Miniprotein binders against q8lar0. Designs and how they scored, part 17

Target 1, 344 residues: q8lar0
Amino acid sequence: FNDGLLPNGDFELGPRHSDMKGTQVINITAIPNWELSGFVEYIPSGHKQGDMILVVPKGAFAVRLGNEASIKQKISVKKGSYYSITFSAARTCAQDERLNVSVAPHHAVMPIQTVYSSSGWDLYSWAFKAQSDYADIVIHNPGVEEDPACGPLIDGVAMRALFPPRPTNKNILKNGGFEEGPWVLPNISSGVLIPPNSIDDHSPLPGWMVESLKAVKYIDSDHFSVPQGRRAVELVAGKESAVAQVVRTIPGKTYVLSFSVGDASNACAGSMIVEAFAGKDTIKVPYESKGKGGFKRSSLRFVAVSSRTRVMFYSTFYAMRNDDFSSLCGPVIDDVKLLSARRP
Key: E = the ipSAE of ESMFold2; O = the ipSAE of OpenDDE; V2 = 0.75 times the mean of E and O plus 0.25 times the DockQ between their complexes.

## First folded at step 6 (miniprotein)

Design m2 (at its last look DockQ between E and O 0.96; V2 from the best seeds 0.84)
Fold by ESMFold2, look of step 6:
Structure m2 (fold): chain B 344 residues (1-344), chain A 92 residues (1-92)
Amino acid sequence: as target 1 above (344 residues)
Amino acid sequence: SKVTIRIEITVPDPETAEKIAEMLKEMIEWLAELLGLEVEIEVEVRGDTVIVTIKIKGDPEEIEYLIKLLEMWLEELAKKLGARVEVEVERE
């Protein structure tokens, strides 16, 4: 397996004409590299269904998963290694559309929400640990609606091997710079949602967990301003969008948590506050965002009271992009360091 | 309305050329049926090069949609396959 799109992960290789009934795909092997189940449609971008126009985020084709529909691909992997799956999805009819992404026995049910972009298309990510030398990757619509075609559109299915960074004596936080994370699809500038995953310990952002009500967004320096390196995290839904890591600390010892707070250069202007936590210790960091990039450093000095300290970040307030007034956005965190200090 | 499209694709090897030729014909026939367009498709494979000539008759709006879709699709295929693509459109 090489990192990037799965074979035919963008669905640009299509079925034979004889396998089609309108847009419905009637043969379970008709879409190259994929095994199908349930009601599956193959959708050309701009296809009209009544008054609705179905547009795809990149390329010419996407797949729509109707009632109980699945797409599956078997991929060679390295047993014991970690992988992240990225895919694009949009709802098409019901407000509460969901997708179940799985590599047995692990799975996650992801709500397909409309709050993160005005296009309705977002990139989602999910991670698993390979338990054999292959993975059956399944994306499934568990919904059942009166209209059997009702369900999410999917495009751009990709996978990346994850190599979790270790803490060092230079930073006891893992992945403090966020340089290890999900695959970012080329030429798509939306960032990658990391939804909450309360079912297992695997994260597409190694070391960090999203245990909030809404996703955080993983952003790259090719498409956004980031404070340091090539990657950062945008906190897109106020207190409902948080990242956390539990680290080993020594009770009674003094530590300094330092980090950058910035602007992704994505039209998310406004007065913002980032709250940083180390256990029950906290600091509120005001940041006036102009929507044009930039950052500042802040720090929190604390004395550990436990052998385990939870480091967490969220934004105090919701914000929306100034260019569409409908997409959630927020401040960026990056370059997060935790080091012990001599007690003053 | 009547339009002639000529697609020329050069791929790395002849086996890929034959596979792509079959897929292009099948997909264009499907799209034409979906859009209610009349098509006459000629496909020629010359080694590593595929030449597809499409004569299209029907609703001008649907023809322009198909042209835009094909151009976008072929651009993506070219990237995936390491191919060179040339598209010529003649509107009558």
Scores: ipSAE 0.800, ipTM 0.938, lowest interface PAE 0.7, mean pLDDT 89
Fold by OpenDDE base, look of step 6:
Structure m2 (fold): chain B 344 residues (1-344), chain A 92 residues (1-92)
Amino acid sequence: as target 1 above (344 residues)
Amino acid sequence: SKVTIRIEITVPDPETAEKIAEMLKEMIEWLAELLGLEVEIEVEVRGDTVIVTIKIKGDPEEIEYLIKLLEMWLEELAKKLGARVEVEVERE
């Protein structure tokens, strides 16, 4: 498998006319490369359903998963390797909507009730470890609504092989620059959400765990201001967006945690505060964002008290974009380094 | 309102052309039905080139929507398949 869209992952190859009843697909193999279950619809961009217009973020078509509906695709992978799946999803119901993503035996439940983007579409990511040389990727709507057609829209299903970086003598943190992460879809400027990790799931952001109720946003330099390299993390939901990593430390030894704080050039203007933690030690880093990019460096010096130290970041306050007054946004963290230092 | 659309698609090989021709026909028929439009479709395959002529009757707004959708779809297909697409629209 090559990194990128799955075969017909954008659903631009559609069913035959004879396989359709309105927007409902009545043949389980009617959408090329996918196997369908339950009430699945093939939705053209701009489709009107009552007073609602269903907009597809990219291309002309997407699929909608109704009650207990699912789509499945078998792909070739390498046993023992880690992969991230990325896909676009949008709510179409007022009720609490969830998506189940699975590659047996791994599964995750993703709440999509929280809307991060004013467009209504968000990119979600999930990671798994391949147990064999093939994987059945399943996206499933576990919900049951009065209207069986009610459910999330899905588009742009992609995958990337993950190569978790190891700690080095230059940084005892893994993936401190966030350069390893899920696939970023070209021509989409929303970023990729890293959802809260489940106990059994590998993080789509290697080395980092999302230990909060809400997601963090993975952003790219093509569409956002990134302090270092081509990737960074935006803390979009205040204290409810937290990233953490546990590292090995020597008790009694002095360390310096350094990092960049900035904004993503996404009109997220205002006073921001990033809180950084190293075990029991903490620092609050204020940042005045103009929403046009920029960053500053900060550091926390501490003495390790155990053989393991938890490093964590979150934003003190919630923020919204100034251009739409609805999209969640926040400070950007990047270039996170942890090194031993001399005792003060 | 009546509109005639001419689509010309050049693909890398003749086999692909046949598949695209079929897919395009099916898609247009489905969309027309979905939108309550009357359509007449003529499809011709000449080697690696597909020529589709569509005559559409019905609600002007729905016709314009169909045109826009087709253009978007064809653009995506062109990128995916490495194909060249030309679309001509005649409004009567």
Scores: ipSAE 0.797, ipTM 0.937, lowest interface PAE 0.6, mean pLDDT 93
ESMFold2 (binder alone), look of step 6: mean pLDDT 85; pTM 0.821

Design m3 (at its last look DockQ between E and O 0.87; V2 from the best seeds 0.79)
Fold by OpenDDE base, look of step 6:
Structure m3 (fold): chain B 344 residues (1-344), chain A 92 residues (1-92)
Amino acid sequence: as target 1 above (344 residues)
Amino acid sequence: SKVTIRIEITVPDPETAEKIAEYLKEMIEWLAELLGLEVEIEVEVRGDTVIVTIKIKGDPEEVEYLVKLLEMWLEEMAKKLGARVEVEVERE
């Protein structure tokens, strides 16, 4: 498998006319490369359903998963390798909606009730370890609504092979620059959400776990200001967006945690504070954002008290973009380094 | 309103042309039904080139919606297939 969209992952190839009843797909194999279950609709962009206009983020078509509906695709992978799945989803129901993503035996529940972008679409990511040379990727709506057609819109299903970085003598943190992560769709500028920890121990952001109620945003340098490299993390939901990593340390030894704090050039203007933790030690780093990019460096010196130290970042306050006054945004962290104060 | 759309798609190979021709026809028929539009579709495949002529009649808003949707789809397909697409729209 090559990184990018799955075969027909954008659903631009749809069913035959004979396989359609209105927007409902009545044949389980009618959508090329996908196997359907339950009430699945093939939705053209701008489709009117009641008082709702269903807009797809890219292209002309998307799928909507009704009650207990699912889509499945078998993909070739390498046994033992790690992969991240990325897809776009939009809520269409008034009530809480969830999506189950699975590659047997791994599964995750994605809450989609929180809207992070004003567009109504968010990109979600999930990671799994391939147990064989084939993976059945399943996206399932576990919900039951009065209207069986009610459910999330899905589009832009993509996958990327992950290469988990290892600690080095230059940084005892893994993936401190966040350069390894889920697939970023080139034509979508919303970033990719890294959801809270699922049942599985695998993170689409290798080395880092989202230990909060809400997601962090994975951003790219093509669409955002990134302090270093091509990727960074935006803390979009205040204290409810926390990223953390546990590292091995030597009790009694002094370490320095250094990192960049900035904004993503996404009109997220205002006074921001990043709180960084190394075990029980903490520092608050203020950043005055103009929403036009920029960053500064900060550091926390601490003495390890345990053989394991938890490094964590979150934002003290919530913020919204000042261009749409609705999209969640926050400070950017990047280039995170943890080193012993004594140079080896 | 009545609109005539002429589409010319040039793809890398003739086999793909045949597939695209069939798919496009099916899609248009489905969308027309969905939108309550009357359509006449003529499809011709000449080697690696697909020529589709669509005559659409019905509610002006729905007609324009279909036109826009087709254009959007064609743009995506052009990128996906590395195809050259030319579209002409005549409004009556």
Scores: ipSAE 0.813, ipTM 0.943, lowest interface PAE 0.5, mean pLDDT 93
Fold by ESMFold2, look of step 6:
Formats: C-alpha cells, structure tokens, sequence
Structure m3 (fold): chain B 344 residues (1-344), chain A 92 residues (1-92)
C-alpha cells in the first residue's frame, strides 16, 4: 500500500452510462475500484442535491450515500500495523447525518452535523489497526429517509501508514510535536478533523486522544502557520475541543510541561485562552491573536500525585474566523514537552 | 448556446486509448442527458491518441456548466492516466 488517495479515491473514474438511472448507480461494481451497496449516486460537482448545491473540493465528481448505502474497497495492508483514513464529507439533508467508517472488527460512527468550514465540506480522519494482510474499508450511511437519495456526499478517500513515535530522553510525551498524523489532501486548505475517540492505540493522532464532544483540527505548515515543524493542532470548539495523553509519572517527583500557543494564520483574531492540565494542576495561557500567525511558549511546573498523569489542552472560548464569519477556529498548540525537573 | 469542443488525448498505451474513447463518449452523453442538452460526438482513435469532437447546444447556462465540468474532469483524468490532453473550445 502507498500512502495517498485510494485507487479511484477521488471518484474521477465513474460508471458507464448503462449502469446509471439519472445519477443513481444501479450496478454494485460500476464505480471502478469500489463495491457498492444500497442507494448510491454519482454526482457532478455543482449539481443540485435536494436543497443543496455543493461543488467538490477538487475534481469533477463525488458519490452520494443515500439510504443504507455503502462504498467498500479492499486494500493490501501489513497485519499489526496502524493506518489512518482521511476523507471529505458534506451533508446534504436537513436531518443530522452520520457516517459509519469501518475496517472489521473496528468501526466508528461519526456525526457530521457540525460543519467547520464555509464550503460545507470537512475532512475527517479515522484510524485502525490491521488485523490481517487486507483491509476492507467501508464508509456507510446507516440512515433511512423518505427520500432514498438523502445522505452525505463523499470524496477524496485517502490512507496512510502510521508509525507512532516513542518517548525520548528529551520528551516523555509521545508525539508531542504532532508530526505523526493523518494524510493531508493536496490543494485542500481546511485542515483535517480528528473526531472524538477513546482508543489511543489507533488514534489518527498517535499518543493523543480526543476525549471531547467535538473534533480537533490537524493543520500543516503548507496551508497554515505552525509554531514548530510541519504539523500542529488547532482547538476549534472551546472546551468541547480537547486533546489528552496519559503519561507514566513518579508520585512526588517534579515535572515541567512546556508547550507553544499560537494561531494558524487563518483570520482567527481575538483574545484567546488555552488551558493546560497535568492531573489537577492547571495553567491558563492568554494569547492575543491577530489571525496572522505567531506563537508564544508557556510552561506548567507540577508535582505528580499519581503514577499516571493526564495531560490535556483545550481553549476556554469559542472563536470564529473574521474572514467568513461562519467557520469555527481557535488557538493552536504545538511542541508539547514533558520532562522531570530537579526539586528545589 | 452552441459550443464545439475538440479534445486530443495521448496516452502511454493504445489499449487504454480505445477504452478511454468509449468511456468519454458515454460520460458526455450521460451528462448531456442530465442537463437536457443536445450533443453530437465524433470519436477517432489513432494508436495511442484519441480525438473527440463534441458539438453541444441548448440552454446557455447548462452549456457553460458542462464545458467547465469537462475541462476540470479532463485535467484530473490526464493526471491519473499519465496522459497529455489538449482542449480547444469554440463558442458561438
């Protein structure tokens, strides 16, 4: 398997005319590289979908998953290895929609009712551990509506292998720089959502859990300002957008948690506060964002009271971008380090 | 509105050229049907090169939508196939 779009993951190769009734695809193998189930449509960009008109982020076509619809592709993987799937999705119906993403026996139901971008498309990520040498990747709409075509649009399905970083002598946190994470699609500058998850062994952000009600956003230095390296995390929904990692500590020992707080250069201006936690210890870090990049460093010194210390970050308040007045945004965290310190 | 599109596609493999010619014709016919447009399509395959001439007429907004969609789609197809694509659009 090579990292990037799945074969025909952008759906630019479509069915033959004889396999279509209007936009409905009536043959389960008609879309190259995909196996279909349920009510599936092949949609030209900008074609009206009920009350919605959506252009695809790139290319000419997407698929729409109507009642009980699935798309499936079998991909060669390495048993025991970890992978992250990235895909674009947009809801097209008034009812709140969900997607069930699976590689058996693992699955996740992703609510897509919160829209983070003004285009109506968000990039989602999900990770799995390969249980065999092949993965059957399924994206499924479990919904049933009176209009059988009602359901989300899907495009841009990609995958990458994950290689979780190990702790080092210079940082006992895993993946503190966020340099390991989901695939970023070319020419799409929205960032990649990491939805809430509870399993850190196959998080799309290795070492980190999103144990909050809403997603965090994974951002890259090609499209955003990041404090260090090529990747960072944007906390896009106040206290409902949080990342956490549990770290082994020695009770009674003093530690320093250090990190960067900044903005993504995405017009997210305003007074922001990042709250950092190490167990019960906390610090509030104010940041005056001009929406044009920049960062500052902060730290929290604490004494561990447990052999397990939960490190967590969120933003105190919601923010919206000044350039579109509709997109959720927030402060960026990066370059997170945890080390023991000598006692005074 | 009346538009003539001439598409010249050169692919690495002649067998791919024939498959692309058939597929392209079917897709253009499908899109024209969806949009209520009249279309005449002439396809010629010369080894590894496909020449498609499309005469489109109908509602001006739908014709322009189809032209822009085809330009975008052919750009993506060229990348996937390692093909060279030349598109000439003549509006009347």
Amino acid sequence: as target 1 above (344 residues)
Amino acid sequence: SKVTIRIEITVPDPETAEKIAEYLKEMIEWLAELLGLEVEIEVEVRGDTVIVTIKIKGDPEEVEYLVKLLEMWLEEMAKKLGARVEVEVERE
Scores: ipSAE 0.725, ipTM 0.908, lowest interface PAE 0.9, mean pLDDT 87
ESMFold2 (binder alone), look of step 6: mean pLDDT 83; pTM 0.802

Design m4 (at its last look DockQ between E and O 0.96; V2 from the best seeds 0.85)
Fold by ESMFold2, look of step 6:
Structure m4 (fold): chain B 344 residues (1-344), chain A 92 residues (1-92)
Amino acid sequence: as target 1 above (344 residues)
Amino acid sequence: SKVTIRIEITVPDPETAEKIAEQLKEMIEWLAELLGLEVEIEVEVRGDTVIVTIKIKGDPEEIEYLIKLLEMWLEEMAKKLGARVEVEVERE
């Protein structure tokens, strides 16, 4: 498997005319490289259904998953390796639309929400550990509505191999720079949502878990300002948007947690506070954002009281983008380091 | 309204040309039915080059939507395949 779009992951290769009833796909293998189930539509961008206009975020076509619909593709993988799936999704009619993403026996139910972007399209990510030499990747709408066509639009299905970093003597935290994470689709500048992790779930952001009610956003330097390197995390929903990592520490030993707090250059202006935690120790880091980038460093010195210390970040307050007045946004964290204050 | 579209696609190899010609024909036939348009399609494959001529009759708004969609699709195919694409539109 090569990192990037799955074969026909953008659905630009479509069904034969004879496999179509209007926009409904009636042959389960009609979309090249995909196996279909349930009520599936193949949607041209800008298609009008009554008062709805169905716009595709990239290219000319997308797939709509109606009642109990699934799309599936079998991908060769390396048993024991970790992978992240990224895809675009948007709601079309029901307020509580959701998708179930799975590689058996693991799955995640992802609510398709409109709070993260004004377009209604967001990138979602999920991760799994391969338990065989292949993965049956399934994206499923478990919903049933009176209108059988009602359900989310899907586009841009991609995958990449993850290489979980190991701790070093230069940084006890894994993946402190967030450089290892989900595939970022070209030409989509929304960032990638990392939804809350479930118990025993694998993170698309290795080393980190989203232990909150809402997603965090993985951002790239091609589309955003980031404090260091090519990747960072935006805390988009106040205290309901949090990342955490449990690290091994030595009780009684002094450590320094250091990190950058910044702004993604996405019109998220305002007075912000990032709260950083190491166990019960905490620091509140104020940051005045002008929505045009920039960052500052801060640190938290603490004495470990356990062999396991939970490091966590969230934003104290919700913020909205000033340029669309509807999208959640927040401060950026990056370049997270944990070191003993006195090296052994 | 009546429109004639000529599409010329040059791809790296003849087998790809045959496949693209089939995809384009099927797509146009489907979209024409979906949009209530009358269409005549002529497809010619000359080695690594596909030439498609489409004569379209129907609602001007739907014809312009089809043209826009076709141009979007061709742009994506050109990027994927490293193909050269030329599109000429003649409105009557």
Scores: ipSAE 0.794, ipTM 0.938, lowest interface PAE 0.8, mean pLDDT 88
Fold by OpenDDE base, look of step 6:
Structure m4 (fold): chain B 344 residues (1-344), chain A 92 residues (1-92)
Amino acid sequence: as target 1 above (344 residues)
Amino acid sequence: SKVTIRIEITVPDPETAEKIAEQLKEMIEWLAELLGLEVEIEVEVRGDTVIVTIKIKGDPEEIEYLIKLLEMWLEEMAKKLGARVEVEVERE
C-alpha cells in the first residue's frame, strides 16, 4: 500500500443506476472497492434533504451511513506495521452520533458530536497494528435512529504507514516535533483530529496519547503556521484537549523540557495559556495570539522523582476563530524536547 | 429548459476510457432520475478518448445543479487519472 487515499476512498466512483433507489444503495458491492452493510446512501454534493443541504468537503460525492450501516474495504498491508486511517465525517442527526472504526481485532469508537469546524466536516484519524498482510477496514454507524437514513457522512478515506521515531540522545521524547502522524489530505485545510485514545489502542500520533475528553488537531505547514518543520499540534478544546507522553527518567536527575508555543495563523486571536506538565512540576506559558502566526520558546526545569515521568500539554482556555466565530481553535505546540541538564 | 452538454475525456489508456465511459453514463442516468430530469445520453469511445453527449430537459435549476456536479466530478477525475477534460454546454 502507498500512502494516500484508499482505492475509491473519495467515493467518486459510484454505483450503477440499477443499484440505486433514490440515494439508497441497494447492492452491497455497488460502490467500487467497498462492501456495504445496512442502510447506505450515495450522496451528491449539495443534496437537499428537507431543509438540510448535504455538502461534501471535496469532490462530487460522499456516502452516508444509516442505522447500523457500514462500509468495508480490504487493503494490503505489512504484518507488524503500524498504520493510521484518516477520513472526513459530518453528522447529519441532532442526536448523539458515533462511528466505530475497526481493523480486526482492533476497534475504536469515535464521538462526532463535537463540531470543530464551521464547515460541519472534520477529519478523524485512528491507528492500528496490522496483524496480517491484509486488513479489513470497517467504518460502522452503531446508532439506531427513527429515521434509518440519519447518520454520518463519510468521505476521503486515506491511510498512511507510521514509523514511530525512537528517543535519541538529543531528545528523550518520541516524536517531539510531531513530524510523524496521520495522513493529511492535501486539498483540505481543516487539519486532522487526533481523538482521545481508546484503551490498548495505538495513537495515530506516535509517541503521544490524547488523554482528554476531546481531540487535538494535527496541523500542516501548507495550511497553517507551524513553528518547526511541517507538522504541529493545535490544542483546540482547552483543558479537554491534552497530549501526553511518558518517558524514562532517572530519579534525582535534572531535566529541561523545552517547547514552542504559538498560533496556527487560523484567525485564532486572543490571550492563550499553555500549561505544560512534567510529573508534578508545571509551568503556564501565556501567548498573545493575533491569529496570524508566530511562536515563542519556553522551558521547564525539573528534578525527576520517578523512573517514569509524564509530560503533558493542554490549553487553559477555550477559543474560537474570529473569522467564523464558531470553529474551535487554540494554541499550537511544537518542537518539544526533553534533555538532561546540570543540577542547579 | 433544454441543455446539451458535450464532454470529451482523454485518458492514459483505452481500458480506462471504457471504464470512465460506463461510470459517467451510469452516473448521469442516476442523477437525472434523482433530479427528475429527462436525459438522452450518447457515449462514444475512441481509443483513449471518451465523448459523451447529453441532452437534458427539465427544471432549469436542477439542470444547473447537474452541470455543477458533473464539472466537480470531472475535475476530480482529471486530477486522479491525469486526464484531459473538455466540456461544452449549450443552453437552448
Scores: ipSAE 0.826, ipTM 0.950, lowest interface PAE 0.5, mean pLDDT 94
ESMFold2 (binder alone), look of step 6: mean pLDDT 86; pTM 0.835

Design m5 (at its last look DockQ between E and O 0.93; V2 from the best seeds 0.83)
Fold by OpenDDE base, look of step 6:
Structure m5 (fold): chain B 344 residues (1-344), chain A 92 residues (1-92)
Amino acid sequence: as target 1 above (344 residues)
Amino acid sequence: SKVTIRIEITVPDPETAEYIAELLKEMIEWLAELLGLEVEIEVEVRGDTVIVTIKIKGDPEEVEYLVKLLEMWLEEIAKKLGARVEVEVERE
């Protein structure tokens, strides 16, 4: 498998006329490269359902998963390798909507209740370890609504092979620059959400776990201001967006945690505060954002008290973009380094 | 409203041409039905080139919607398949 969209992951190749009843797909193999189950609809961009217009984020078509509906695709992978799945989803129901993503035996529940983007579409990511040389990727709507057609829209299903970085003598933290992460769709400027921890220990952002109720946003330098490299993390939901990593430390030894704090140049203007933790030690880093990019460096010196130290970041306050007054946004963290204050 | 769309798609190989021809025809028929439009479709495959002529009749808003949707779809297909697409739209 090559990184990028899955075969027909954008659903632009559609079913035959004879396989359609309105927007409902009545043949489980009618959508090329996908196997369907349950009530699945093939939705053209701008489709009107009552008073609601179903918006497709990219391209002409998407799929909607109704009650207990699922889509499945078998992909060739390498046993033992890690992969991230990225897909776009939009809720169409007023009720709590969730999506189950699975590659047996791994599975995750994606809450899509919170809308992070004003467009109504968010990109979600999930990671798995391949147990064989093939993977059945399943996206499933476990919900049961009165209207069987009610359910999330899905589009732009992509995958990327992950190469988790290892700690080095230059940085005890893994992936401190966040340069390793899920696939970023080149034509979408919303960033990719790293959802809260699932049952599985694998993160689409290697080395980092989202230990909060809400997601963090993975942003790219093509669409956002990134302090270092081509990727960073935006803390979009205040204290409810937290990333953490546990590192090995030596009790009694002094360490320095350094990091960049900035904004993503996404019109997220205002006073921001990033709270950084190293075990019980903490620092609050204020940042005045103009929403036009920029960053500053900060550091926290601490003495380790355990053989394991938890490093964590979150934003003190919620913020919204000034251009749409609806999209969640926040400070950007990047270039996170943890080093011993005394080099051996 | 009456609209005639002429589409020419050149794909990398004849097999793909046949597939796209069929897909396009099926899609248009489905969308027409979905939108309550009347359509006449003529499809010709010449080697690696698909030529489609579509005559659409019906509600002006729905007709224009279909036109825009097709244009959008064709753009995506072009990118996906590495195809060259030419579209001509005549409005009556």
Scores: ipSAE 0.805, ipTM 0.940, lowest interface PAE 0.6, mean pLDDT 93
Fold by ESMFold2, look of step 6:
Structure m5 (fold): chain B 344 residues (1-344), chain A 92 residues (1-92)
Amino acid sequence: as target 1 above (344 residues)
Amino acid sequence: SKVTIRIEITVPDPETAEYIAELLKEMIEWLAELLGLEVEIEVEVRGDTVIVTIKIKGDPEEVEYLVKLLEMWLEEIAKKLGARVEVEVERE
């Protein structure tokens, strides 16, 4: 494999006419590179279904997973290595649509939410550790509705190898700059949602866990303003959007947690407060965002009370984009460092 | 509404040319049926080159939707398959 779209991961290579009944795909191997089960549709962008228009985020076609539907692809991987899967998804009819993403024995159930973009399409990410030299990647709709076609649209399935960084004598936090993370589709400027890590030990953002009710957003410098390097994290849902890492500390020793707070240049204007935590120690960092980029640096000096200190960030309050007043947004964190106050 | 589309596709190898020829024919026939459009498709394969001529008739809104969709789709498959694509559209 190579990092990027899976073979036919954007579904632009379609089935033969004889394998179609309307938009329903009736042959389990009809879509090149994919094995299908359940009620699967192949949808042209702009397809009318009743009074609804089904638009895909990129290209001409997407797949809709109806009742008990799955798409599956076998990919060569390196046993023991970590990988992130990124894909686009949107709800089409049911209020409570979900997707189950798996590479056995690992899986995650992802609710398809409508609060992150005005288009209804978002990029989702998930990570796994390869148990063999291949991975059977499955995306499955566990839902059952009266209309068998009712279910999420899927497009843009991609994969990236992850190389988790280790702590150093310059930063005991892993991945403090967020430079290691999920694949970002080049032509999609929405960022990548990292959902809560409720069912899986692995994170598509190595070193960091999303320990909250809602996702955080992984953003890139090609599409957003970031404080340092090429990647950052946007805290999109106040206290419901939190990222955390547990680090080894020495009780009684003084540490300094330093970090950048900014905005993504995505029209998220407003008065914001980022709360940073190191164990029970905290700092509130106000940031007046004009939605046009910029950042400031802050720090928290603390004395460790445990051999393990939980570092965590969230925004005190949620914000919405000023250009649509319906999409959640928030402050950006980046360039996170933790060091003792004295050199060893 | 009546539209004639001529597509010329040059690909890296003859196996890909045969694949693209079949893919285009099958997908356009499917889309035409889905949209309730009348279509005539002629396909010529010459080594690494595929020439497709499509005559489309039907509801003006659906014809223009299919033309737009096809133009977008051809750009994507050209990039995916390493092909050069030229499209000429004649509206009546």
Scores: ipSAE 0.783, ipTM 0.933, lowest interface PAE 0.8, mean pLDDT 87
ESMFold2 (binder alone), look of step 6: mean pLDDT 82; pTM 0.785

